# Designs tried in a protein design chat: VHH binders against Gluconolactonase (gnl). Part 9

Target 1, 316 residues: Gluconolactonase (gnl), of Zymomonas mobilis subsp. mobilis (q01578)
Amino acid sequence: NGSTIGKITKFSPRLDAILDVSTPIEVIASDIQWSEGPVWVKNGNFLLFSDPPANIMRKWTPDAGVSIFLKPSGHAEPIPAGQFREPGSNGMKVGPDGKIWVADSGTRAIMKVDPVTRQRSVVVDNYKGKRFNSPNDLFFSKSGAVYFTDPPYGLTNLDESDIKEMNYNGVFRLSPDGRLDLIEAGLSRPNGLALSPDETKLYVSNSDRASPNIWVYSLDSNGLPTSRTLLRNFRKEYFDQGLAGLPDGMNIDKQGNLFASAPGGIYIFAPDGECLGLISGNPGQPLSNCCFGEKGQTLFISASHNVVRVRTKTFG

## First folded at step 16 (VHH)

Design i5 (from j4 with S54T)
Fold by ESMFold2, look of step 16:
Structure i5 (fold): chain B 316 residues (1-316), chain A 125 residues (1-125)
Amino acid sequence: as target 1 above (316 residues)
Amino acid sequence: QVQLQESGGGLVQPGSSLRLSCAASGFTFSNYWMHWVRQAPGKGPEWVSIISRTGSTTNYATSVKGRFSISRDNPSKTLYLQMNSLRPEDSAVYYCARESGYDRYESGSYYFDYRGQGTQVTVSS
């Protein structure tokens, strides 16, 4: 709509290779109840993003603006009373099959959507006979394995939901041959995740204000975690500085720079862990997730009631 | 000074309709997402409905979806709630509220920096 928000803060001269701090943070969509899970669909040249509380998957193009792609995007209407906070889809990625793979909070599954017919089908909805909580985000390896998170955000009362079947909030890996592994059961609020380009590391955010962390897992040759280290704790940003948000979605560029949502906006970390910069919304406006699109030099960001974009020098 | 003034409440029979109005003043009404919230005696506030700045996006609590309709008229700075097929459990004081934030990660609740004094809706049993 021609307006801009926020600002970009440089913490290191290394940011200069990634983006120009004077580049505008342009608003491309407004009137979204809560934007989440953007994904760029190269074949067709459009952005999809989720509106989980509205139960809508929305589409944006430069020419046509915002339209509805799927309604419902998640749980079929009518929504059972008292069971769901967010009945819609959330995180999305284009899979190796060219379909849109969806962390579908309301359907409580990893789903896939044919981008032409818009037909939905279940990929996986349980682990050892127990239903997932409300899958939130996902990320593909080069081999076609998918890592995904299963926090309770879609469920009314969260961990105390009447319909929750697992006593943990898991991080899972689904291999291309269909093997499903629970790779982490100890996080209170696993949310966004990304793989380093060499796939030696898995980044996972925890959206808990008591433990607002981004973790780095070292992976073995089978893509399974062997150890974990803390990239960053955001308690100071959340409690002392009162910055909006909690660790949420993330993405990675071709150089291995991590773009991660946390209190204050989208933080940019180099592969060595140095924090290079911060993309912020307006005061009080969280930035929840991001993806690269167009020719890999546009960062699309879900920003509460908005979707925004930033031009980058780096390539996603 | 920001002011919100609700009206249109009353005593009605089950199955009736009512239309609530909220007159806004002291701020640029079209710049804000607006909500309806209700509170029954002895209960905490219950979120009812949300509307975007332009009115293009609306949503409702599951208890009222399909029966209630939120709308706004930005030139007259007025928010509305059309309430159809009223039930005894809809009895409450209804408030219009201006959004200031949202706690997605914990409570799932909206924050409001201003609300009106409310209008009483009573549906006889």
Scores: ipSAE 0.781, ipTM 0.907, lowest interface PAE 1.2, mean pLDDT 95
Fold by OpenDDE, look of step 18:
Structure i5 (fold): chain B 316 residues (1-316), chain A 125 residues (1-125)
Amino acid sequence: as target 1 above (316 residues)
Amino acid sequence: QVQLQESGGGLVQPGSSLRLSCAASGFTFSNYWMHWVRQAPGKGPEWVSIISRTGSTTNYATSVKGRFSISRDNPSKTLYLQMNSLRPEDSAVYYCARESGYDRYESGSYYFDYRGQGTQVTVSS
């Protein structure tokens, strides 16, 4: 490989402790229809990432490069005509059980995938008898609870989909005991989410051009929201500056710095909310999601048709 | 100057096959994702197929999946669409298009900065 894209822009001197602005943004994978949901699997030392429209999950290692890990990654073939825009898997995380937990847009469920056998199983696929729209992203708490978003992006015609059963696009929390709570039903396009290290905050993006926001929810001791505040509105970047993308996937380092996709790239926010910098890619190609991997100081970014990596000073 | 020129269309019977070609010039062909789109009379444009720069990734609309095959030859700067098991509903003008971007969120649409004049495909008994 060796090719690089984009640039890092410093907004605050505080960025220097997190990331060197001169760090190359290295392309490690290409020819992806739309890259999403990167996750590092430490036990195998490999990266997985989704291609939702292509219905493929790919694997990357430094030595072997890119290979197909799961095809189909989401909805089983054949895909019903006119029902799905994106039948594939989307966001992914390694669960406490060592399995790959998958926000499976096409299957319309939270799924598990065994990283060795690649066998799939359903975790949850409905709320009160209604099927999920198209789960997008998920994030684990220390207790083993998992938060996930359920926007309509996997469905043809989105909210007007003929197969949509819910009249909202929810954010959910699944407890280890199996209890499923709807924690937010008022966002138009809930997308990425992340928990602060102390788990007092839940960050959630809304990928709607009419409301391109990242919200921060205050959580109680049970992990449930009590209030929310606006971290950032990206209307300026989207409309005035014409930058590609919308608030999308996100991740967080051990210090609580938020790495959040939005128009223009991956924005880095300090725990106090100050925006410290921006990682940008190719013009017109949004950065959709990110995760830390390798020894914790590599940020992998799904960058539209590519996947890139950036060496960081901070640890994920 | 960027140019895309489609060829290979015609009148065929249902069940027949056609192979469309698109000759590209005026740009580095191998640097771009390419698409086929079609437009039938009285209907809006329909996305048909996509191919990555190297050709390693391809995808298709559900309406043509399993019947159509997109490919490219970068040295000759040519895009192809093999169409098998043609149906009357496949009748349309087919365009070769160069990708300039996409919106995966609300529209789910690809953006094209250039496309050809198109080639007519008519499937009829």
Scores: ipSAE 0.909, ipTM 0.951, lowest interface PAE 0.5, mean pLDDT 96
Fold by OpenDDE, fold request of step 19:
Structure i5 (fold): chain B 316 residues (1-316), chain A 125 residues (1-125)
Amino acid sequence: as target 1 above (316 residues)
Amino acid sequence: QVQLQESGGGLVQPGSSLRLSCAASGFTFSNYWMHWVRQAPGKGPEWVSIISRTGSTTNYATSVKGRFSISRDNPSKTLYLQMNSLRPEDSAVYYCARESGYDRYESGSYYFDYRGQGTQVTVSS
C-alpha cells in the first residue's frame, strides 16, 4: 500500500526517546472487517493478525503482502445461530514453545497453532468445569505462565448470552504446570493486558464505557495480584471529546513503556505512569491492539479496517 | 448529493433466487464499505451482509450465510446481493447502506450515514 494515516501527538518531551512524532503511520493491510491481535512471528518473518467477526486469521509479509493463514480462525463452521457475534480468533502471542498461542473468542478457549503446519490444539477451555466466555487477549511471563482475559464480546448478547456459563468476566493466569488461577473477577469488560519487564506489574484494560479504565496490578513473587491502582480513566476522551474506541489491547517495550489502546488511539505511558504521547489513526476508527515486530523497532497496530506499522526508536 | 437506489425485489416462491442491485452516486463508491440490511414487518432492522472497498472481504449474518452473496462493481458504482434458496423468513424490505462507522464493543453494530429507499422482497408459496 504505502499510504499513511493518522498522526502522532506528543504530550511529553520524553516521547522523543521512544519515537519521532514525524514518523509516518504506514498502512500495510486493508479490507479487514475488524483487525485485532497482531503478533510478529520471528521464525518466518511474518505478521499474523485476527479478524474476529470475519473468522479469519491473516498473514502479512513485506514481500508477499496479505494472505489468509487460517479460515476459520476460531469457531468451526457452521456457526450456531444466535450464539456468536465474533466467532474468530482474537489476541495472539508466540509462546515459549514457538507456537502461536491464541485467545480464541469463538472457540471459547486458549488455543495454540503451529506456525508451520497450522495445526491447532486446545490449551485450556474451562475453569472449574465452566466454559470460558470468549478469551480476548493473552500475555506470557518469562516463566512461561500466560495471563489472559475472558470478556463476553464473542457471544451474542454478551453477559446475557444463553451459552455463558460464568457469572463474571475473568482475568486468568495459567501456570506452566497447568494450574489455572482466577486473578480478577470484578472487571466488567476485561480486554488487553501486558506485563512489565520486571513482572512486578500487570496492566489490564476495561472496555466499558461506564468504566473505561486501565488498571495496574501489583504482583507478588508468584505472579499473583496483591493490589491494583488506576493508571487512567478515559471518560473525558470517550464522552466529552467523542473519540472512537475504548481501552482495548496493549503491549509493552523492553523499557516498560506501555502502548495501550484507548479512545483516540494508542497511548504511550512511561513506567512511572506519565502519558507521553498518542498514536491516532483515521477519525472514528479505533486502534484496537498492537505488537512489536521485525527487528523490534516496528510497532504494528490493528487499526479497524486496516493494519498499520510505525517505526519506533524503542525496542519491543 | 449521495444517493443509493435499490432494485430487483419482488414476489417469489420459496427456494427461488433473486438478485438485488444498488446504484450508488454522488460519492466515491470505491472508498466505502457497503452493507445490506433488511427489515421485516413488526421486526427491527437486521444486518445482512458487508463488503470491503475492493470486495476482497465479505461477511454475512448467520441467517443468510451460504445462501446470499454480496458483491460490488466499483467502476459502475453498483452493489449486488445474490439471494439463493430464499425462505419465507427472508421476506423484508432490503436496503443498501453506506458505512460511516461502527461500535465493536458493547453494541457490535455498524453505523450508516446513507441508505436507499429499499426494495421489497416477498417469499411466499
Scores: ipSAE 0.924, ipTM 0.960, lowest interface PAE 0.5, mean pLDDT 96
Fold by ESMFold2, look of step 18:
Structure i5 (fold): chain B 316 residues (1-316), chain A 125 residues (1-125)
Amino acid sequence: as target 1 above (316 residues)
Amino acid sequence: QVQLQESGGGLVQPGSSLRLSCAASGFTFSNYWMHWVRQAPGKGPEWVSIISRTGSTTNYATSVKGRFSISRDNPSKTLYLQMNSLRPEDSAVYYCARESGYDRYESGSYYFDYRGQGTQVTVSS
């Protein structure tokens, strides 16, 4: 706290409507084992973020700094030996019910947490009788449907985990009435996701160094994918340039600009796919996910052992 | 120029305690997350524990949680590992290590750019 990291690189003059390149990337939290899944809780004016390997959900406010919100955030202690790499919570969003919905890697479920009482409950933990792998991230539609990803990152040995029940790493859609659809089974490492503001597109990252892609799915009127296109492949950034990270979390502003984690930092894409800029950490420091908060003009970013913020001109 | 020097190992009986120390020099110790790693003969290295720059966040391998305690003293540039209720399977060379990265997406393992020469811990009578 009180220090800055990294830099902002402009690739297009269109970035000028989104943020100034001279804006500091301010460190607001340190001593995090691994920061992930930030969410701004408007009712109460605070940030929550996950520390999945530590099994802690942490809270930040400008006045009080960092505190523990939930411990454990995911799997109950003690953690079974040899089964979990990341026993804690990961991606989080405020749901239509005002609760914090959690992609809970260690509990292997979508959970929800009452932000006042801190009581946890299961939303969904299986598909057709098989347990999820380790849900990673989620995103709500305006109708209250939730899209979420189920890669194996919480499980020891990943795809070869002794407790993995599915032969795929799915992307799912849970409707408000409880219907659960498997909408994509072919990605090796589905991770972050976001909907365009008009909900005609679903962005999904794949965090596999062999296929480090951000995909764009066209959605039908039922919110189901009909086709996909490649937004960007990051093999050059990962292998040739040695940049830290793989495609990970993402978020979207009100104008449809995508803020997406990938090797090198948070990339900013216009709705037409033009890459406008890049928010980078220090060398070797991945930026894994982000969310808008503080009246919508602050981008909070999970940055390995840190959480950072950047002031924006745009609204999230 | 970076140096890490472990000490405090020895031959002990099961159930004993030992306290390992690691003296750091040649870098700004308080700027780094530090770890303990151990290696038994004929086996690969095993991660044991992590501590944040200020000491406020610690974590442990499941095999040692509840028995081992990592700490640091930044003014004296010293890392510690308190090992209680030692078992024969804790026998290994113990290294302190400076974190340089984390492979979250594949191995789930930390990278270390420096480790010391190690200190031998042997639990058997």
Scores: ipSAE 0.799, ipTM 0.912, lowest interface PAE 1.0, mean pLDDT 95

## First folded at step 18 (VHH; from i5 with Y111T)

Design aa2
Fold by OpenDDE, fold request of step 19:
Structure aa2 (fold): chain B 316 residues (1-316), chain A 125 residues (1-125)
Amino acid sequence: as target 1 above (316 residues)
Amino acid sequence: QVQLQESGGGLVQPGSSLRLSCAASGFTFSNYWMHWVRQAPGKGPEWVSIISRTGSTTNYATSVKGRFSISRDNPSKTLYLQMNSLRPEDSAVYYCARESGYDRYESGSYTFDYRGQGTQVTVSS
């Protein structure tokens, strides 16, 4: 009964095993200033997603619809003038401890939020004494390690921010024992990331129009990168086709199919790198991130002013 | 055919209040996010406030937060900006603008396909 947007485009017959092209893209939430970082909380059966510019974390259930879960979601009020473009939280995941782990752009930290009490606590907010820029997304390994990106998007003037302490935009790995490793410092705008099911691959997007790439890192037995290869460059889609968005958030199903935001929508890549299809939204409105939820066969997508869901055949 | 017409500006003293209005016509007003932007002499445009289609979501620039309030009446196709505790630095031409997009990655700013001619607000003792 909900309104629908966009369409699904098939690039390969292999898509049929993952997603039916006729599946409606259902709008479940509207009037969001900018939607980001959806995460399904199975204990409670609800969806959380961020509204970074509004500094709000929102909750959605099928029965109750949308409500405010946390306000402010990121930086505490009052927001210092001229320092933050987006003071709110961004990407989120449920950690092994059952807490909501938050890439908190405004607080410039990885945070935890208790899903019941909504109490917040800091996990980590610096590397070698320098504050993070504005953590964007995170992804857990089976061991409990968490990878996260730290681009400057939350900061006014980005890399030229007066409060930026790092001269790079890092990708980090936080191990369960508390060791924090900088695993990549050469990307201009690291954004979304995801681990393959066998954890031999780390996917990382770079949301820079000068280098709109998704990279695949090979990981050793310690979960550290040994090399990287380019999965896809999106210059054609961005410049030639004029499609909205940049490489952004991403997620992965149980079979290792990557669902990655890029110009034009959510691209679906097989484990071997073949692009199988594209989920598109409203023209000019990027799809920024996605996650699986409900019973595993629902893909939630943050779609600019809206949040949508798509039923899948595959399981997240 | 799309038109936006601002009104309600004027000369006021610091600490005073003004209420701006924007009359919209030529389009389905309730289908669009609306904004207020302002431009002071010698300065670039400054985003002021945003309101969602239904009015359920509003937000403000840090410079006006707590002092300004945006609202809309969809049946009458009117956008409002209540400005309280006005300061000299609030002096500018205020424009009502219809949202056409948002660039989160590079500029971090909204784009507008239509805006009015503006209304002058001058705050001076």
Scores: ipSAE 0.931, ipTM 0.965, lowest interface PAE 0.5, mean pLDDT 97
Fold by OpenDDE, fold request of step 19:
Structure aa2 (fold): chain B 316 residues (1-316), chain A 125 residues (1-125)
Amino acid sequence: as target 1 above (316 residues)
Amino acid sequence: QVQLQESGGGLVQPGSSLRLSCAASGFTFSNYWMHWVRQAPGKGPEWVSIISRTGSTTNYATSVKGRFSISRDNPSKTLYLQMNSLRPEDSAVYYCARESGYDRYESGSYTFDYRGQGTQVTVSS
C-alpha cells in the first residue's frame, strides 16, 4: 500500500476549512472483495471494516497492516444455499459500552462484539416478532440510542427473498431502555444514516437507482422524526453522468458537515445543505462508507476493493 | 491484445477431480481481480469464484464452496480452478474472466470485459 487514488473536487470555497483539495487519498488496504462499515476503535488504536460478501471483518493498524478480525463476521458457516447474497457484517460503530456494535446483514441482527475477546452477542434481531431483513448501518445518539437501517441487500432476491418476513425495509431506533421504534418504512433501500451533532437531524440515504436520495429528517425531543426534506437526489450523477455507486454510507464531523457516499464518491455537505466537495476514488469503483479515526482528523473510506484514508482539517 | 485461454476440462466421473487453467496474456495480470464463471446447457451463466490481485482473498458460490479452490500464479500469468468432489450439476462450460466492475446494490453481480472461449467440464457416470 501507500499508493494513492482518486481526487478531491472543490465545489465551494468553504471546503478549504474541511480539507485540502490537494490531500492525497492514500490506500491503506487492498484485496478486499467489497469494503464496508469502517470504524475506528480508539482504545485499541485500530480500524475495523467489513467485507460483507466474503463474510470477513478485517483489522488494520498503521504498524501491522491488515489482518482478519472475525471470520465469519456474520452468518455462521455453512451459508444456506440461495438465502444470502451478503452473509457478512456491514456497518459498525463503537457503542457507549465500548463494544463494537454491528449491523450484521448475514445474521440479520444488530450484534455486539467485544473488541478484546471478539465474543459476539445479539442486541436485537426482530421487530414485533418479525426478523430483520439484513441490517446495514447504525448510528448512536448521545443518549445511547441507536438508529439503524434494515434493507434487503443481504438476502438473495432482495425483497423477493423467501426468508424475508417484513414487507418493508425499515429504519429503526433502539432506545437505551430497550424500546424499539420503527421510524421509517417508506424507503425502498435505506442504507447509511447519521445524526447531526445537535441531534435535531437524521440523515438517511436510499440506495435505489429509482430514488437515489439522501433525506434529512427533523427529530423531536424524543429523537423521533416529525418530517423529512430532500437533501439531494443523485439521478443526474447516476444516469446522466454514469458515475458508479448509489447513496450509501455516511458520517458526520463535529461541525455537522455530512460525508455521504453517492454516485461518484463521498460528497461533503455543510449543515445548511450546500455541497462543498467530492472525494472520488478509482473510476467505476464506488466509495461505500466512511468514518473518522486516529486523532479525529483522518477520514477512512471503504473504497470497493480498497480502504483509503484522507487527512482532514475538520474533526470527526 | 488481451487474451484468456482456458484448459483442463474433460469428461470425468462423479467424485473425481479436475484442475482448470487459464493462461492470460496482453495485460498486467497481477493488476486484476479474476473470476471463474460457468454456463450449463439451458441455464444462464453462474458465478463460481473470485480471487484478488495477490490471491490473498478468495470466495466462492455456495454451490461450490468447500469443493473448489481458486488460485493464481502472477509470474506465469495463470489462473487455476481446482475442482474436487465433482457432481453432475457441475457440468458446464467454464470461463475465466477479467473483472471490469460490479454492482453491489440491485444486481449484486460482477462485470467482465474479457473472458476466454471456455473449457467443457462434463461430470457423468
Scores: ipSAE 0.923, ipTM 0.960, lowest interface PAE 0.5, mean pLDDT 97
Fold by OpenDDE, look of step 18:
Structure aa2 (fold): chain B 316 residues (1-316), chain A 125 residues (1-125)
Amino acid sequence: as target 1 above (316 residues)
Amino acid sequence: QVQLQESGGGLVQPGSSLRLSCAASGFTFSNYWMHWVRQAPGKGPEWVSIISRTGSTTNYATSVKGRFSISRDNPSKTLYLQMNSLRPEDSAVYYCARESGYDRYESGSYTFDYRGQGTQVTVSS
């Protein structure tokens, strides 16, 4: 590959400390039906990313390029007819145990995958006896707790799915001791989430055109929300400007700068909430998620049919 | 002028095979994701299959998976759909379509800026 797409737009001079606007957005992978959930696996020095509709998890290295890591990545074959529109894996993170933890939309569970043997196992697949809708994204705390979102996007007809058991789309917290807490049930389309470095804030996106928001939850010492505030509403970008995408996946650097997908691309927010800049891809092709990798100064972005990387000044 | 022209349809018995072709012209064929969609009488359009620009990625509706195979020849600008083990419920007009977008959120559907006139496939004993 080596081709470039999109551009970086500066909204604030503060962006210069994070990212050079002249930095190329390099395409490293193509021919992906829909790219999601990139994660850098430090032990092995490779990138994994999901293709939810294709039910494929792919691996990328600089030397070898793109290969299949898991197929199927989510729901086992055969897939029941009319039940899933996205049967594959979605968001992924490396857990404290060194395994790849997966928001598996098709399996309707949080899974973990051994990065060497590629063996899969179930972490959690229900709350109070009701199966998850289609887990989308997850994020680890320092203590080993994991937050994750459970929107209906993997299911045919979404909230009207015949197999949906929950009457809400939840945000959950799984403690290391196995306790599962429902921390939010009022969002229509919870999607991406990220913790601030000091873990006093949880960011959560809502990928609903009726309420395309990124929320900031204040967390107590137990990691549970006490209140929330609106970081940004993207109705203007979506409706007035007609930009592609909705609030989607997100990540955060060591300084607490939020990199969040929304209509138009990846928006960069300072910890104080100021929007500093925007990474855009091809017109009409949303940027869905991102992660830091390599030596910490490479931002990998799932960009619709492509995966791209951007060299940053900041560290993930 | 962008053009897509389907061919290869016909009347066949259940269990038979057909191979559809779509001749593309007027654009750089290899730059676009291509699709097959079908529409049966009295029903809405049904997405059938997708293929990436290079052909390295393909996918299918659950209703045709394991029976249909999509492929493309970029030098000749031709899209194919190999249909095996045909069933009466496969009867429809089949269209090749050029992808212009995808909404992964609410609709979960592809958009197409061009499609052909279609070719009729009828499976009947």
Scores: ipSAE 0.916, ipTM 0.955, lowest interface PAE 0.5, mean pLDDT 97
Fold by ESMFold2, look of step 18:
Structure aa2 (fold): chain B 316 residues (1-316), chain A 125 residues (1-125)
Amino acid sequence: as target 1 above (316 residues)
Amino acid sequence: QVQLQESGGGLVQPGSSLRLSCAASGFTFSNYWMHWVRQAPGKGPEWVSIISRTGSTTNYATSVKGRFSISRDNPSKTLYLQMNSLRPEDSAVYYCARESGYDRYESGSYTFDYRGQGTQVTVSS
């Protein structure tokens, strides 16, 4: 095969049901300015991923390699001077309508993209008349509700941005009927999120080095949080071990194992919270987000200037 | 010993062109993403441009996009910046820099482990 990176570390024998530590972490794309938000598009069998600082959404197939899918992927060019750090798209998921739903950092909205025509349209761009900051990631429930995060990473000066309209960085739930709920306003840097398969839990990453946590929210039957617990704090990994990254993107397999970006790589947590293993890049190389694709057993990972894949024994 | 040496700066009139070069030594040049950064007196550094290992991906600061072009020649271990339609606000010391990371979560800035001593570009009439 082609080039490989990194390593897989086993913390528990339970990892053996999920993946083999000798499995290569195969590089499938290089020369990416910054890879983020991968999504597998089953209808057509291709990977999309975002390059937020480049303002490009890129497509990968094994036969053609990497190509441009959308440019711009987010904010229309020219970009207003001094307003945006990341004008492009970020997190992406295939919605219940078969379209690509996009946390569009630069457009400051949740957007839809038709995967055939590449036409873009706005789903939602404000809460109670105030513009979102720069949506970062999203995740669908089985009912078609979408949870998404709204940190300031797309905005120059972050929380101090001249164009930021909210005094918080929210986690939101948009119901299929269009009701928008602010479900968490107290996180400093909400980023990746995922639902457990039974949808009793919502996982949310906080990418702040002062509070580098993955939280678990218990959800009621309406999909709203009732309490939260700490899954893991990563201060030791970030500060003491100097590992690259902060809690970022995540995804979940059909058994409820969480694949979550944090300092050091993609951590694998069992549904009971036990940490089973870690997929690492090369030294200093963060792994920011991931998705399952192909026939559900391939984990695609955004790895800074690369996109990589890992074959698993599980299904996403 | 990693070394980066810029050249090609000078004093020019507005609307002129200049081509900057950066000679690299002491490392495998083709394994690194490279950048141009500039700094005017009394100001912080300003990121200008990025180029991938192979040259296949490039990007530019909004202030220079459409006027500047970054390129590289890996066999000769040389990085270039073609600067067209120069303006007085482009006046600065220009540095080539080797990427070490991207601080996505805090500053939103690239980090560099090595840069050269710089070459002065002055645009005045």
Scores: ipSAE 0.766, ipTM 0.901, lowest interface PAE 1.2, mean pLDDT 95

